# Ledger of designs, part 5: VHH binders against E3 ubiquitin-protein ligase RKP (RKP)

Target 1, 188 residues: E3 ubiquitin-protein ligase RKP (RKP), of Arabidopsis thaliana (Mouse-ear cress) (q9siz8r82to269)
Amino acid sequence: KLHGDLDVSVSQREGISVVHHGVGPPIVGLEEFSICGDIRIVKPPLVLESLALFSSARANACIWKGKWMYEVALETSGIQQLGWATLACPFTDQKGVGDADDSYAFDGRRVSKWNKEAEPYGQSWVAGDVIGCCIDLNCDEIYFYRNGVSLGAAFTGIRKLGPGFGYYPAISLSQGERCELNFGAYPF
Below, E stands for the ipSAE of ESMFold2; O stands for the ipSAE of OpenDDE; V2 stands for 0.75 times the mean of E and O plus 0.25 times the DockQ between their complexes.

## First folded at step 1 (VHH)

Design o9 (framework vhh_ozoralizumab_d1; at its last look DockQ between E and O 0.03; V2 from the best seeds 0.00; counts 0 for: pae E 19.2 > 2, placed apart)
Fold by ESMFold2, look of step 2:
Structure o9 (fold): chain B 188 residues (1-188), chain A 122 residues (1-122)
Amino acid sequence: as target 1 above (188 residues)
Amino acid sequence: EVQLVESGGGLVQPGGSLRLSCAASGFTFSSYAMYWVRQAPGKGLEWVSEINSGGRSTKYPDSVKGRFTISRDNAKNTLYLQMNSLRPEDTAVYYCARHPLYSGFKTYFDYRGQGTLVTVSS
C-alpha cells in the first residue's frame, strides 16, 4: 500500500505534521486558506465564530500515527460538528465534518455521531462545556469526551493513512456558533 | 499572490512514463524547498518527493524510489517530476507543494496547486 511506504524522518515517527505560512516557529492553529463559509477569530488566539449559515475549517496539523487530542470549549450550545477530517474531504455550504466517508464528527446539539450518516451517540452539550476530540491511530478509533468524561468509542476501524497523510482537527459551525480551539495537547 | 500550476498529467499504460511540471509565480521560487504530493481517489495525501531550494538534495519514499525523479529549474521557476515504470497504484492527482521557510516538519507545505491527474491503466 502506497501510504505505508512514506518515509519522512521526524514527522513520520512523531505522527504529526504541521503546515503554516511565513517565517517563525510552527504553531498549531486554524488553516485559514481552507475555510469554507465565514469563520472569524473574534477573540485571540482561537475563539471562533461562524458568520455564515454553515462554516467549516481544519487545523494546520495532520495526525497519521499515535494518539492525539484537541479540546473545544463551547461558548454556545447550538449545532456544531467537531472531529476529524482528511485533506481530501472537501467542505461545502452543505457538507461539513462528518458528512463524508473521510470525516468523523460529534454533534452534541443533536446528540449524534456523523460519518456519512448520523447515529445516536454521546450526551447533549451546554455552553461552557469542554469537548475532547481524540483520535487513536494505534487502535484505529475516534473518541469524544465531555468535560473529561469519556462518551465511549464513537468510531472504530477507521482507515489508516501513510506518514504525513492523515486526519486534521476539523470543525463545522452553524451561524452564530462560537467555540475556542485548544491544541495544547499536541506536542511540538 | 502565490500560485503553483501543475501540468503534464494524463492516461498512461502500466510501465509508461510521464513528466509533470509545476509553474511557480508570486514568490521567490529559488528560496523554497518543494514537494510533490499525490492523492489517490478517495484517499489522503501521500508525499512522493522533496527537493531543497538549490536542487542538490532530493528525497523519496520507498514506493517511488528509483522510478521517480524530482528536479527544478530555478531560472524558469519550474518544478518537475519525471515518473518512470508507472504502475496502477500511481494513479492519483499530483500536486506541487511549497515547503515553508521555517525549520520544521518535512512532511508539510504551506501552498499547493490545483493538481494534475495521472491515470495508469490498461
Scores: ipSAE 0.000, ipTM 0.091, lowest interface PAE 19.2, mean pLDDT 80
Fold by OpenDDE, look of step 2:
Structure o9 (fold): chain B 188 residues (1-188), chain A 122 residues (1-122)
Amino acid sequence: as target 1 above (188 residues)
Amino acid sequence: EVQLVESGGGLVQPGGSLRLSCAASGFTFSSYAMYWVRQAPGKGLEWVSEINSGGRSTKYPDSVKGRFTISRDNAKNTLYLQMNSLRPEDTAVYYCARHPLYSGFKTYFDYRGQGTLVTVSS
């Protein structure tokens, strides 16, 4: 029988560090201390809504090796920036994912990818879409999916980083935007 | 039908040894890498050992490295876990599992046995 109810601790995989503040196995989720702005957890643990004009947050997982992916189910289809960021990426009322050197994001509302500058990328998204955010540190690439269909490589030649300095799943949400993060709770 | 049946668990004193077995059926055993995982009370699943299909390559986490040895007999469709120098923290239900499936930041297995309880206590 397929056992999808229990998973092996992700901390045992190479190339990842999970910040764990509680008792039990480390679970990848939103790092509350990383939140800039105002994010309401509409439904625990990972249905989010931004109440501030611009809110950003990182997950509690740092990646520096391997291939990793998470999904974002869009409840709204406004301006969201979804992707990966290092700790060096500042979160402010104006800056979020994709607004720093080692920060990368997809914005399907504006059909753009962000790495300090915006460039055309991907497709427009609508409410109900599931956006896959993939980082492949074997190939040093980031690419995104819409409803399981690849949108192609968004970023190539991303910088290799060491333990503790890696990339975090990260999102930035405009006011009123809602999404659900999936770090593996549901099969991709 | 794919089946994995663990055996060999029991009560053992700290410093003791135990050998677990997993009988596999319903699939070509020799074609799959096999795994041992364990779940301690109140904790999640922990990977404890990996062996490739041919039995030539093995991997262990630091928590059991040097103490546990995974092996397999493909002719008998059997997976083994030799556990030496057992510690109280090794107390758990031990499962054999077949193929890891990665979903984002989670690892699942397509098949896993019912498990065998290992209790290490003085």
Scores: ipSAE 0.341, ipTM 0.714, lowest interface PAE 1.0, mean pLDDT 92
Fold by ESMFold2-Fast, scan of step 1:
Structure o9 (fold): chain B 188 residues (1-188), chain A 122 residues (1-122)
Amino acid sequence: as target 1 above (188 residues)
Amino acid sequence: EVQLVESGGGLVQPGGSLRLSCAASGFTFSSYAMYWVRQAPGKGLEWVSEINSGGRSTKYPDSVKGRFTISRDNAKNTLYLQMNSLRPEDTAVYYCARHPLYSGFKTYFDYRGQGTLVTVSS
């Protein structure tokens, strides 16, 4: 089952590491210390809004082996970059997910995929769409889905990294854009 | 200084064809993805086509797919839009536009031309 492969309760399964500070099971969520710009959780657990002109963040889960997916439910249709980034991807007021070679994003507003440069990919999205973000490190590929329908392979031959130096779910949002992140805590 | 200059617009009958050109200067044209976007009277901006920096990948919305073809000549710093089987609904000002260098630019594009009017009527 592709959806829900990113398990919010798992910190030590092969291929995933989740950062936590206390006792009890760790939870996959937004890494607040990764935020560049201003992202607010406007409705718990993970309905997010960008309050700055351009904001970026990572989840607290590092993926370095296997096949993993998370979903983004779009509450607005403007510029959002959704995908995967290493810790090396710079986050600034103009640079976000997809602006570095270790960073891969889909933007359905501009109908583009980003890996340093923009290339045509995918479909225009609308508010209410659910975008699936899949990384398959068995094949070194990244795929996106719109409402459960594959948009095809976006990136192939993605950069190989060692254990502990993996890919994080990552997002960038222009001002006023809203989405809900789903890391597989609840089945459909 | 970045400049994008469109040409080729005009009046055409339904079912006709037009070829738009955009002459680019002031930047390394071959390093940027490019758009054609349009604005119909009283409507918002609609993207019409996108082409990557090398010219190998193109994308179209369903409204023009199969009728319009985007292409580029990087040696001549020129972007083209071949428009076939034109419909009254295609009446709009057509703009040549440069894809932003970084994902975080606030707009669809960072530069666009002045536009060229395409009118489809009998």
Scores: ipSAE 0.014, ipTM 0.401, lowest interface PAE 7.2, mean pLDDT 83
ESMFold2 (binder alone), look of step 2: mean pLDDT 84; pTM 0.846

Design q1 (framework vhh_7aqx_2)
Fold by ESMFold2-Fast, scan of step 1:
Structure q1 (fold): chain B 188 residues (1-188), chain A 122 residues (1-122)
Amino acid sequence: as target 1 above (188 residues)
Amino acid sequence: QVQLQESGGGLVQAGGSLRLSCTTSGRTFSSYAFSWFRQAPGEEREFVGAISWSGGSTDYADSVKGRFTISRDNAKNTFYLQMNSLKTEDTAVYYCAAEYDWLGSGPEYDYWGQGTQVTVSS
């Protein structure tokens, strides 16, 4: 049961749908089936490290209405692309969050925002920083925070999706980069 | 993943023109931004110009603005530096480079050609 594809539950609140593959109440976490590359949980529950040159993953939470955010605590300062992606966003060994028009990312190593192309945005990050990743579907905006301070609107007029589709918390990490995901930051 | 090869260098008189070519191999030509750099003997390598992956954006060093034009031909997997109104101070080895970080991070990488000599005589 714990290992079966047939034993899945879905929990829905207005604006969020969570898929849980197991027993007990649904929880928000990393969607293991989404992983491209090689991401390991190095410290429970969600301290992650990329072992491949470039790795990407989505959370098991689909956002389709309202305002939601999650946090990423940086354990390293290298290349990480943090933000939001649809199920259709291609994850490859060279493409991840922010490399296609259906994904949006902040990269504080290069001080840039990504939506298929890079533009200057934000501040340089350092190990120990906490990055907030916020999506507001009431205003069609995505914005980021560094240690609780807003970096401003990163993307406005983000693409509206059809019924049954939404945006997922999503991350891409270059080799050796480490971070901790915190989904307890949404809902607050 | 990308191999770069410059051509078109040579000797030219001041006020003249030269066109440099950089030919790339690979299926990812349209996914890269391309740049030209130059280096005179005893000096540091200097940025000259860049063209975005789409060809819609170009950037130039102030010293060459209005004289040099960068362009790309995706059908030929080649990008160019058209150099007009050449000056003796433009004498240098010119290098082409490919950068992926204009489109996405991927692994962090830069690819360089071997260089082509441009000599501008008085």
Scores: ipSAE 0.000, ipTM 0.108, lowest interface PAE 17.8, mean pLDDT 79

Design q10 (framework vhh_7aqx_2; at its last look DockQ between E and O 0.57; V2 from the best seeds 0.00; counts 0 for: pae E 8.7 > 2)
Fold by ESMFold2-Fast, scan of step 1:
Structure q10 (fold): chain B 188 residues (1-188), chain A 123 residues (1-123)
Amino acid sequence: as target 1 above (188 residues)
Amino acid sequence: QVQLQESGGGLVQAGGSLRLSCTTSGFTFSNYAFSWFRQAPGEEREFVGAISWSGGSTDYADSVKGRFTISRDNAKNTFYLQMNSLKTEDTAVYYCAADRGLEYYHSDEYDYWGQGTQVTVSS
């Protein structure tokens, strides 16, 4: 939780709410207070590496209406679980994105989609690939892309947890995995 | 429905060997890491050994290193614990566990557990 002496700004456009920790216009980025495990920003703003066996984090943007996408450029090819999670989704040293009913992930190392249970989905990925993570709250669907090519609908009938709840871009990385987040698809 | 079922337990004399099996169903076996835990009477459940989702990594409790070997067979949806040079202090109920996480873990916070199988080592 935020402390009262921190500089915090909140900005809202239809479908997205952004919490910006600083002075100036709001920027979509990593919510450092969400980090479970040990994620290092190895190249600001958004090149990340997991230093713990399993690390998870959310962006500072809550998606509650419309169709939104972010991208993940893979700098390593090992296990990463990339997608969407609510604020209530538990992040522990053993559980992350895709391990609870209120989170959804794609893992191209194991060629699987995760929503509590794993199912085959997508394609094997390699370092240098760009993974698109799309949520469509008009249709209640989640889609993934590999280098701009659709992998098809991963999840349909995604949970809506009631008024005020939304989904955050969210990632989980095994130890040593590295990626760059790109939130340029989101308005400010 | 997810199920894990242990077999292969029993009574053995010190210095002997046993092989435990854990047969699974209801999930995509190759996506899971697997572990064995044990619990002696009046003790807390303790970690014994683990194998990663890929089978490329294993880990063991110091008390069993060099004596026990964990392995997996994705074609049979089964994983094993080969127990050699058994000691009386290895007497416990042995539980198999599955974790959908990225790595095998040493805690009781696994996704799925078997019902347990008794191993008794007599002197």
Scores: ipSAE 0.005, ipTM 0.287, lowest interface PAE 9.8, mean pLDDT 82
Fold by ESMFold2, look of step 2:
Structure q10 (fold): chain B 188 residues (1-188), chain A 123 residues (1-123)
Amino acid sequence: as target 1 above (188 residues)
Amino acid sequence: QVQLQESGGGLVQAGGSLRLSCTTSGFTFSNYAFSWFRQAPGEEREFVGAISWSGGSTDYADSVKGRFTISRDNAKNTFYLQMNSLKTEDTAVYYCAADRGLEYYHSDEYDYWGQGTQVTVSS
């Protein structure tokens, strides 16, 4: 019948797929092989710092249905691009989350939302803020929260995708930026 | 592959004008602040002028204020230096530079640089 690699597992529920190592419960975290640049965990489990000029990574969770959110606690308040990307979104040393058609980001340093180009959106952030990054595939929208308060819909009419072609939590950090990711309990 | 390429340099009589262009590729233009620097033979590279990533803030060296203006055109991925009332002291190689940070720098600590374009101002 079915067989697979015990080193890598996929757990699926309605609207989410999680890839994880081993046979234990699924844990949402960073996908190590997605890292472009140099992102280090400076305090486990998910306090991150970018050591390169511009670094990007995605989580190991793919969202294709429903309403989901993750949180980013800012330790620094410089340029970060926080949001959602498909698996096909290219990450390079110059392009990160929000720099292509199939990714979407909020950046509270430049007070902008990003999908290829910048548009004004949201509020300026400070260290200590908690940014909620929400995708609502019931309404095909992406929106952000600052300290629990909605900043309004950032993107509407986003492409709805099926299993395996969904959106991943994704972040980009300028050099020296630090944040803590919180994916919460399953399902976020 | 990130590239910045200057153009528009050449020989100009004192009192004349030139417009330099810096065309960019390999990064998202609107994510970057830009600056012009210049370097005469045997001298250190010096700041000429800069524009923020949004275009909302500009700055100029005192030696060029009122004569030079900078601008950016996000549709063309191009950063410009309009040089008017040129003096022989403006003779130099002019470089464009880019940094992902919000703040432009008067120092030469930029991440990306063009190859330079020669501007020669004759009497």
Scores: ipSAE 0.012, ipTM 0.439, lowest interface PAE 8.7, mean pLDDT 84
Fold by OpenDDE, look of step 2:
Structure q10 (fold): chain B 188 residues (1-188), chain A 123 residues (1-123)
Amino acid sequence: as target 1 above (188 residues)
Amino acid sequence: QVQLQESGGGLVQAGGSLRLSCTTSGFTFSNYAFSWFRQAPGEEREFVGAISWSGGSTDYADSVKGRFTISRDNAKNTFYLQMNSLKTEDTAVYYCAADRGLEYYHSDEYDYWGQGTQVTVSS
């Protein structure tokens, strides 16, 4: 379930682009080509498990204007980095979301936020928690929620980018970590 | 390429001290927790101690608690095992390991391993 503060109409607004590779209406999902590591789709389309030591992926949706949020339901509570990344953020065996400029992540296992470096942020999470990942480009801020409760602004003064160069929902999962992504399942 | 390299091992008399170093490369040092393991001849590899990614937390096996200390230097991409009051039973090959997670006790869960360094404590 999406949080009540989620603007469900964002997908129809200017400032969002969905990369569509198939037939039919474009839907937000994982961009397969963005995957670094080994991600098993436990349950289609968006229940994920990392089989590699460290796996990262971006969604096929980009935001460069407005406000957008997605949710991550944690099936496990280990090292996961959840948040937003641009295309310029490299995904490698060693680097994921939050490990580069214009890349931002929350890690509830380590109770930290990541933007190249770690800083204390948020609360510890447990399996079953639903983490909201929110980007507000009106205010140039990123927020996270735990079970609908705001953890406060994690990042402020994020850079505004142009069309096609915006921020993508992105996750990095340590080996064995599982989560379900919820992008609202709204057609664009 | 990820590399972990132990150094500082050798022969020491009981009651003596050694400081092992594990120098790392190929990954973001600050993002990882680190551990030391050891394996004596004919024995299984056992947990010695660990330090969290932030350095704010450490844990040690009961057999080495109060004698061994783990620290890290992010600027050098190196973490250490200070071994004091060494005993003959501390004789083993010591391995350094790295992991993003905070799982200390299961060797099979660690992402990366060093090649090991021999520590011999004589009576």
Scores: ipSAE 0.134, ipTM 0.591, lowest interface PAE 2.4, mean pLDDT 89
ESMFold2 (binder alone), look of step 2: mean pLDDT 79; pTM 0.813

Design q11 (framework vhh_7aqx_2)
Fold by ESMFold2-Fast, scan of step 1:
Structure q11 (fold): chain B 188 residues (1-188), chain A 126 residues (1-126)
Amino acid sequence: as target 1 above (188 residues)
Amino acid sequence: QVQLQESGGGLVQAGGSLRLSCTTSGRTFSSYAFSWFRQAPGEEREFVGAISSSGGSTDYADSVKGRFTISRDNAKNTFYLQMNSLKTEDTAVYYCAAKTYSGFELWDTPSAYDYWGQGTQVTVSS
């Protein structure tokens, strides 16, 4: 959420807040001001490529209640860390989604889950796979899917309380990796 | 407008299997995300499972994971719930539901769904 900014609109439904420029209906998409590194939109709206060694970004949607999922269609199979992060998670040229306590990621290239530390999880992925990234704040759990097959619960006990706390769809991509984010086309 | 019609309910013994179908009328089947909900007497409607419009993502309630599978067949304008290893606690009216979007969205919230079937009874005897 952005407070006190006349150039930005916030649309809210129960459990979600979407930040956008107030020109058209609010849609969930990439928050370009969140980008660390260099991410190019190769094909609008949401086919992305990392041009820097390591790039990270958040969506413009904050999840603070309920159960939500987004999909990532992989165009390449290299290192990508896909999941959820708060605004407090630092994005740098060396750190991204899953590298801090307040972020959670799946990486199918290294078959690992990341929350500050790596642990084995999931399956190897290939180009063309669709990865589902699910957060369930009713149970405080994060789940990942590969082509409609559950990889099991990745993280439990994820909920943090505090003013303005919420989770954003978030990704980190090594250089040359490409994916398409799917948040649905449904406006608020 | 889309209309949803369930079929495949009935009586089955514990440990058995049933396959529910939900047939949709409409020209935009491939753009809908679909879910199954159920309601036992005196209870609220509870989420059972969901499938995204692309078919690339599914989700299930913890109570049915590993036993139930949701799938869709866009050529037939139909989606399914395959129910295996049925338990007496699975006895409920099962409803199919559709929403006009997929991807990033609420899966387990009845109010997020635009269209509902009329329900089909599933009874699991001991």
Scores: ipSAE 0.014, ipTM 0.414, lowest interface PAE 8.2, mean pLDDT 84

Design q2 (framework vhh_7aqx_2)
Fold by ESMFold2-Fast, scan of step 1:
Structure q2 (fold): chain B 188 residues (1-188), chain A 121 residues (1-121)
Amino acid sequence: as target 1 above (188 residues)
Amino acid sequence: QVQLQESGGGLVQAGGSLRLSCTTSGFTFSDYAFSWFRQAPGEEREFVGAISSSGGSTDYADSVKGRFTISRDNAKNTFYLQMNSLKTEDTAVYYCAADTLYEWGRSYDYWGQGTQVTVSS
């Protein structure tokens, strides 16, 4: 275990690597340098709003083994693409999570799952819903939940990555969409 | 250009000692924290020990506490893992690592190539 007075450190635990700049235990949060578009933290720690037409970001946590979940509390019900992406997934002003084959997303506004192509999946969401985003690398599957109720396996046979690579919690938001990320407030 | 290079690995008998070195270049050594990791045959890469940028804090995996000591020499741009009372289960490839470096729009880790340590009974 890594702890103490470190300026920059990496903590590893059970298939997750968390990168942080700070003193003390690392906290899973937004990787600010990953932002494409304009995402503001409108209320600390992690209430986010897109100020650009389409914005994307990754968390500072890399998942490379095991089963992990994060939650998104929706403050608005418009287009949001929530899920998992590799570092290589292109974020542009037109493309985000789920628009390339190395990313996977759920969008409850359009009731669709995205992995390059859209397919029907899940349920319509409303403001106030909590969406769970789960990746299970033991089974190579991705699941989504709405208010604690499973929507079923969204993706199976997800792409295996080589050593040193993994999947990151990742989100894309249309302009004006707002949500709160919850990583369980993990200190490592 | 950041580089890390391990040395000092080899074959040693159980109960023996070995000292690994990691020589670095391409950054200001005194500003970085350093870690050792290992990967045993058929296993995942695991944390072994770390030393803070000031040298004032160290941390170790429970399996090596009391047997291994991490240290640094800022004048030589080198940090070390002193391994005492070696056990057969310490057999692994040992990797040195510098804490993550942020560049504009990106963060990444720096790793050495690894050095094999084999502990025989």
Scores: ipSAE 0.000, ipTM 0.090, lowest interface PAE 20.7, mean pLDDT 80

Design q3 (framework vhh_7aqx_2)
Fold by ESMFold2-Fast, scan of step 1:
Formats: C-alpha cells, structure tokens, sequence
Structure q3 (fold): chain B 188 residues (1-188), chain A 121 residues (1-121)
C-alpha cells in the first residue's frame, strides 16, 4: 500500500521504479513502512541496527527489468539475510528475506543461500566486508559478491513476476547486527 | 556437531504444569540461541518461544505468552520451557532447536527429535 498520490513522488526508468514519500526528488532508500521488527538508524541515512530478535525491511525501489545491484557494508558478522523480495513476501518475527518462494537471500554467517529452504553457498563473512547483491532479470539470475569478488550464481530461473510487480532490495537482521546500505548502483 | 535431546514431556491435566528440558552436546552451548517449536497431528510446526545466546532477550508466540517461560542454564548445557496453565490445545510434540539467533522455520542449525506433551481435559 502507498500513501495517497499527493504524498508520493515516483521516478521511473525502464526496469526500475523508485517511490519517495513526500515532496522532493526521488531517493532510493529504506521503505520505513516495510519494517517488521525494530530497526534503528545508527548513522543517517542508512547505517542500520536491528533492535528486535529478527527485523526485516525493503528498499523503496522496485526492479522489474534489467540488471541491478546494491551493496551492504557489514558492521557486524552475525546473521543477516541480504537479497531480494517481492511486496508479497511475509515479514514476521521469524520470517524474512529468503523464507518464501518470492524472496532470495545470502547469509554469509551460515554460508548459505535461502529461497524457502537453505542450501550451501558462498563464503563466511567478517565485519568490514562489503556484500554485493545483484539481480539480473535478463537471465533470471541472482548473484552475490564479497569485496568485489563474485561468489557465482546463487539462484537461476528465479520466479518471473507479472506486469506491475517486481523485486525490491531487502534485508533481514538478527538482534544487534549492523550494516550500511548503498544504493549507488541505481542511476538517476 | 551439536545434538539436542528433549525430556520432560508426558501426560498432564488441563490447568497443570510441565517443564521441558533440552540438553545439548555442550561444546557450543553458550554461543547459540534456543527455541521451542511444537506440532500437533495434521498441523504445521509452529513457533512457541525463543531465548538469545546471552539470555538477555526472550520472545513468545501470542498463544502462550504469559503462560510459558523459556530459560537456560549454561553450566548444565540445558535450556527449558516452563509450561503453566496448560490447555488441551497445547497437546503436541515439542521440539527444541538451536541456531545463531535466527528464528525462521526448520532453518535452525540443529533440531531435537521431539517430546510428546498430552493435555487431557
């Protein structure tokens, strides 16, 4: 659900739609109304900490065509599930990114990829690492990077969505985990 | 390898109490968060309660909040579910689970085999 039209601005390029609540230029950032659990902004705009046992959120950017990437700079090394989710992916106190068939996540703490079920993938991560989260809708694939080095295709044949739907950058953090989101790969 | 073993299940009358225990291999006990799940016949497995590795935070399903309490004893490599004011709807197989504070589904690192709790009217 969006707030009324008067409280929303939208910027669109082929493959991406960005919704910014309020008057001003469109900004790719955290969609505050998507937050499940409790996320504190430790350092504006996008250094985040989970205060609840398990917290989830989406960005305000919808990807429906093309190849797009965002980055997550890890300030802690514990459980974080980083990736992509539709608006229909349920966020609860137990379920977040990667726990439904319409979401996909990498967790470097447990060296696993998540799409409903866990499978081994990637490398263990440490605080200070930068994780790249890439979706390629030309090939229907999701890739992750660690400090600029590809970890290989995590998911192939990702679920195709109908007109009007897309994937959002999305994260889930266990309690006390911190990260910084970087959406600089989304051009304006 | 962490192994989990539940104990303390059994038959109890409605309004009664039971304490379930889950004992681990011990080597990694202090670094894990713990949860209890339950599954009634023909139903999906549902979350009951959780405690973080520090013991500083607990969480419960709404259906058991105020009646059940989760706790841990690091010296005994054991964690507990104290169940008070039991209802017939609490009848289920109870499973303990261990993970690095992640509370999603069968995705916990380790699971016990389950212990039966039967609450009679």
Amino acid sequence: as target 1 above (188 residues)
Amino acid sequence: QVQLQESGGGLVQAGGSLRLSCTTSGRTFSSYGFSWFRQAPGEEREFVGAITWSGGYTDYADSVKGRFTISRDNAKNTFYLQMNSLKTEDTAVYYCAAGDEYFSTPSYDYWGQGTQVTVSS
Scores: ipSAE 0.000, ipTM 0.114, lowest interface PAE 18.2, mean pLDDT 79

Design q4 (framework vhh_7aqx_2)
Fold by ESMFold2-Fast, scan of step 1:
Formats: C-alpha cells, sequence, structure tokens
Structure q4 (fold): chain B 188 residues (1-188), chain A 121 residues (1-121)
C-alpha cells in the first residue's frame, strides 16, 4: 500500500536513494548544498525559515520508483511552493520549485499548482496546517493533502526521467515564511 | 506576445486613495494571471498583489492587506490596483507583471515600465 514517509525505516526500500555525507545510518533531511537564497534552520533538524526574498532547497532523497510522501507543517501562511524537483531544476533568487518543467509545486497561499505556469488548485492554507506532498511514479502523478485530506491529483503525466535520475522533495519559501519538514521518524 | 503599460500613478496625501491600471495588448487576456510589484529607492522590488486568470483568486502582501484591492476587467484588457488609506511607506514605483510565475523574475519582457506613486505626509 505504501505511501511511506521518507524516514530511516524506509530509506533503503527500492525506489529511493539517499545521499549520505555523514557517519552512521542514512537519514533523510535537508541537502544543505542545494540551498539557494538563505534558509535558516530555526529549530534543528528541520524547522526552516527563509531570510531571503525567495529561497529554495532539496532533500537528500532521490525518488525513482514507487509511491512516496513527505509532510510540511506550516508555521506561517504566506507564499511557499512545496513539492518535487529534479537535480536539474534551476534554483535562483527569483525561481524555485514549480518554475521549470522538471519541478512541481503546490502553493496554498495563492491556491495554485506550479509547473512552469500557475493554475488554480487546492485550498487556502493557514498556519498550523500539515501539507502532504505525494509522488506516485507507478501512475506518473503528483497530489497533495491538507491535514490528511486529499486535494485531488495536481499533476498527471509527470515528466519521465532517464536511468539514474529521480525526483527530490523540494521547497521554496518567500521571505519570513517558516515550515517544518517531516520525512518520518528518526533515532535521537 | 503580451505588452504591459501602467498608468494612474501620481502624488497623493497620506490617508488618500489612488487607482493604478495596467493595460495589456493581446487576444488571450482572460487566460492570464497578473500581479503588481513595487520598488522604493534603494530597496528590492517586492510583491504587492496578484489575481488569477479566472479572477477567482487574489493574494496580497501583509503590508497592504485590507488597504489594497486587485481586480480585472477582461472586456478592457485591463487590471487594477485600488490603493486606499495610503501611507508614506507606500511611496514607490509600481510595476505590473504577467503571471504568478513571471513576477518572480525582474528581467522578463512582461514587466511594464512602472508608474511612480508618491505619498506625502
Amino acid sequence: as target 1 above (188 residues)
Amino acid sequence: QVQLQESGGGLVQAGGSLRLSCTTSGSTFSEYAFSWFRQAPGEEREFVGAISGSGGSTDYADSVKGRFTISRDNAKNTFYLQMNSLKTEDTAVYYCAKDWGEYLSSNYDYWGQGTQVTVSS
């Protein structure tokens, strides 16, 4: 059934590759070398705030097969673009997740889905909401959840990638926006 | 290709109102989302507000929420920024832009030339 969170217990399953630079078991988290703009970790490990007008980052987990989900707990309600991106997706001070054809995002502040262009999708969000970001490579679909309730398919027929490539959990935050990423349980 | 032209700027007293217009050329106006940005001297360009292609969704920066309203008139190929209860801090050059995505870029052809708004105390 397997809409698995990206946690330590599922990081070794077929369909996911975790890039690990430290010692110990692989842990899914923020890939700090991916950060464009300025993202502060306001509460370790994964409570984040954008200090630049527009900041973007990827997780260290590459999804290449199967159905996977991560969650974002919103601490603010402003502009955030949450979803999935390849390594080739350009992150700049003006462009992030959803601004290129190899990335897909939901933004509940503007009630929009992003894949190069914005289209209406979803519901307005508020601080305290938990947004689920799901990718299903069996069906080539991306869909989002708000507080456990499906918002429907956001994207169908998502771009297929060649061998050795995949999609990463990815976020873009406007200045002052805060969220907590949840890739599942981890040991302390 | 879409061209954007702002109008309606000028000098206004604090507490006053002003309505900016952005007129576009093109046969597909009703399909486009539009946004407003502003830039004060020595500061970065900042988002002000946006309206969807259908007009069913709008968004605003916290600093202008409750004072500014964005609207569109598809028959006139024009969208507007109604600015009420103006403050001296609202002094800036105001720019209109096509699409939610494109307002994240300062170098796209879909930016207008800007219209100056000056709010005097």
Scores: ipSAE 0.000, ipTM 0.113, lowest interface PAE 18.8, mean pLDDT 78

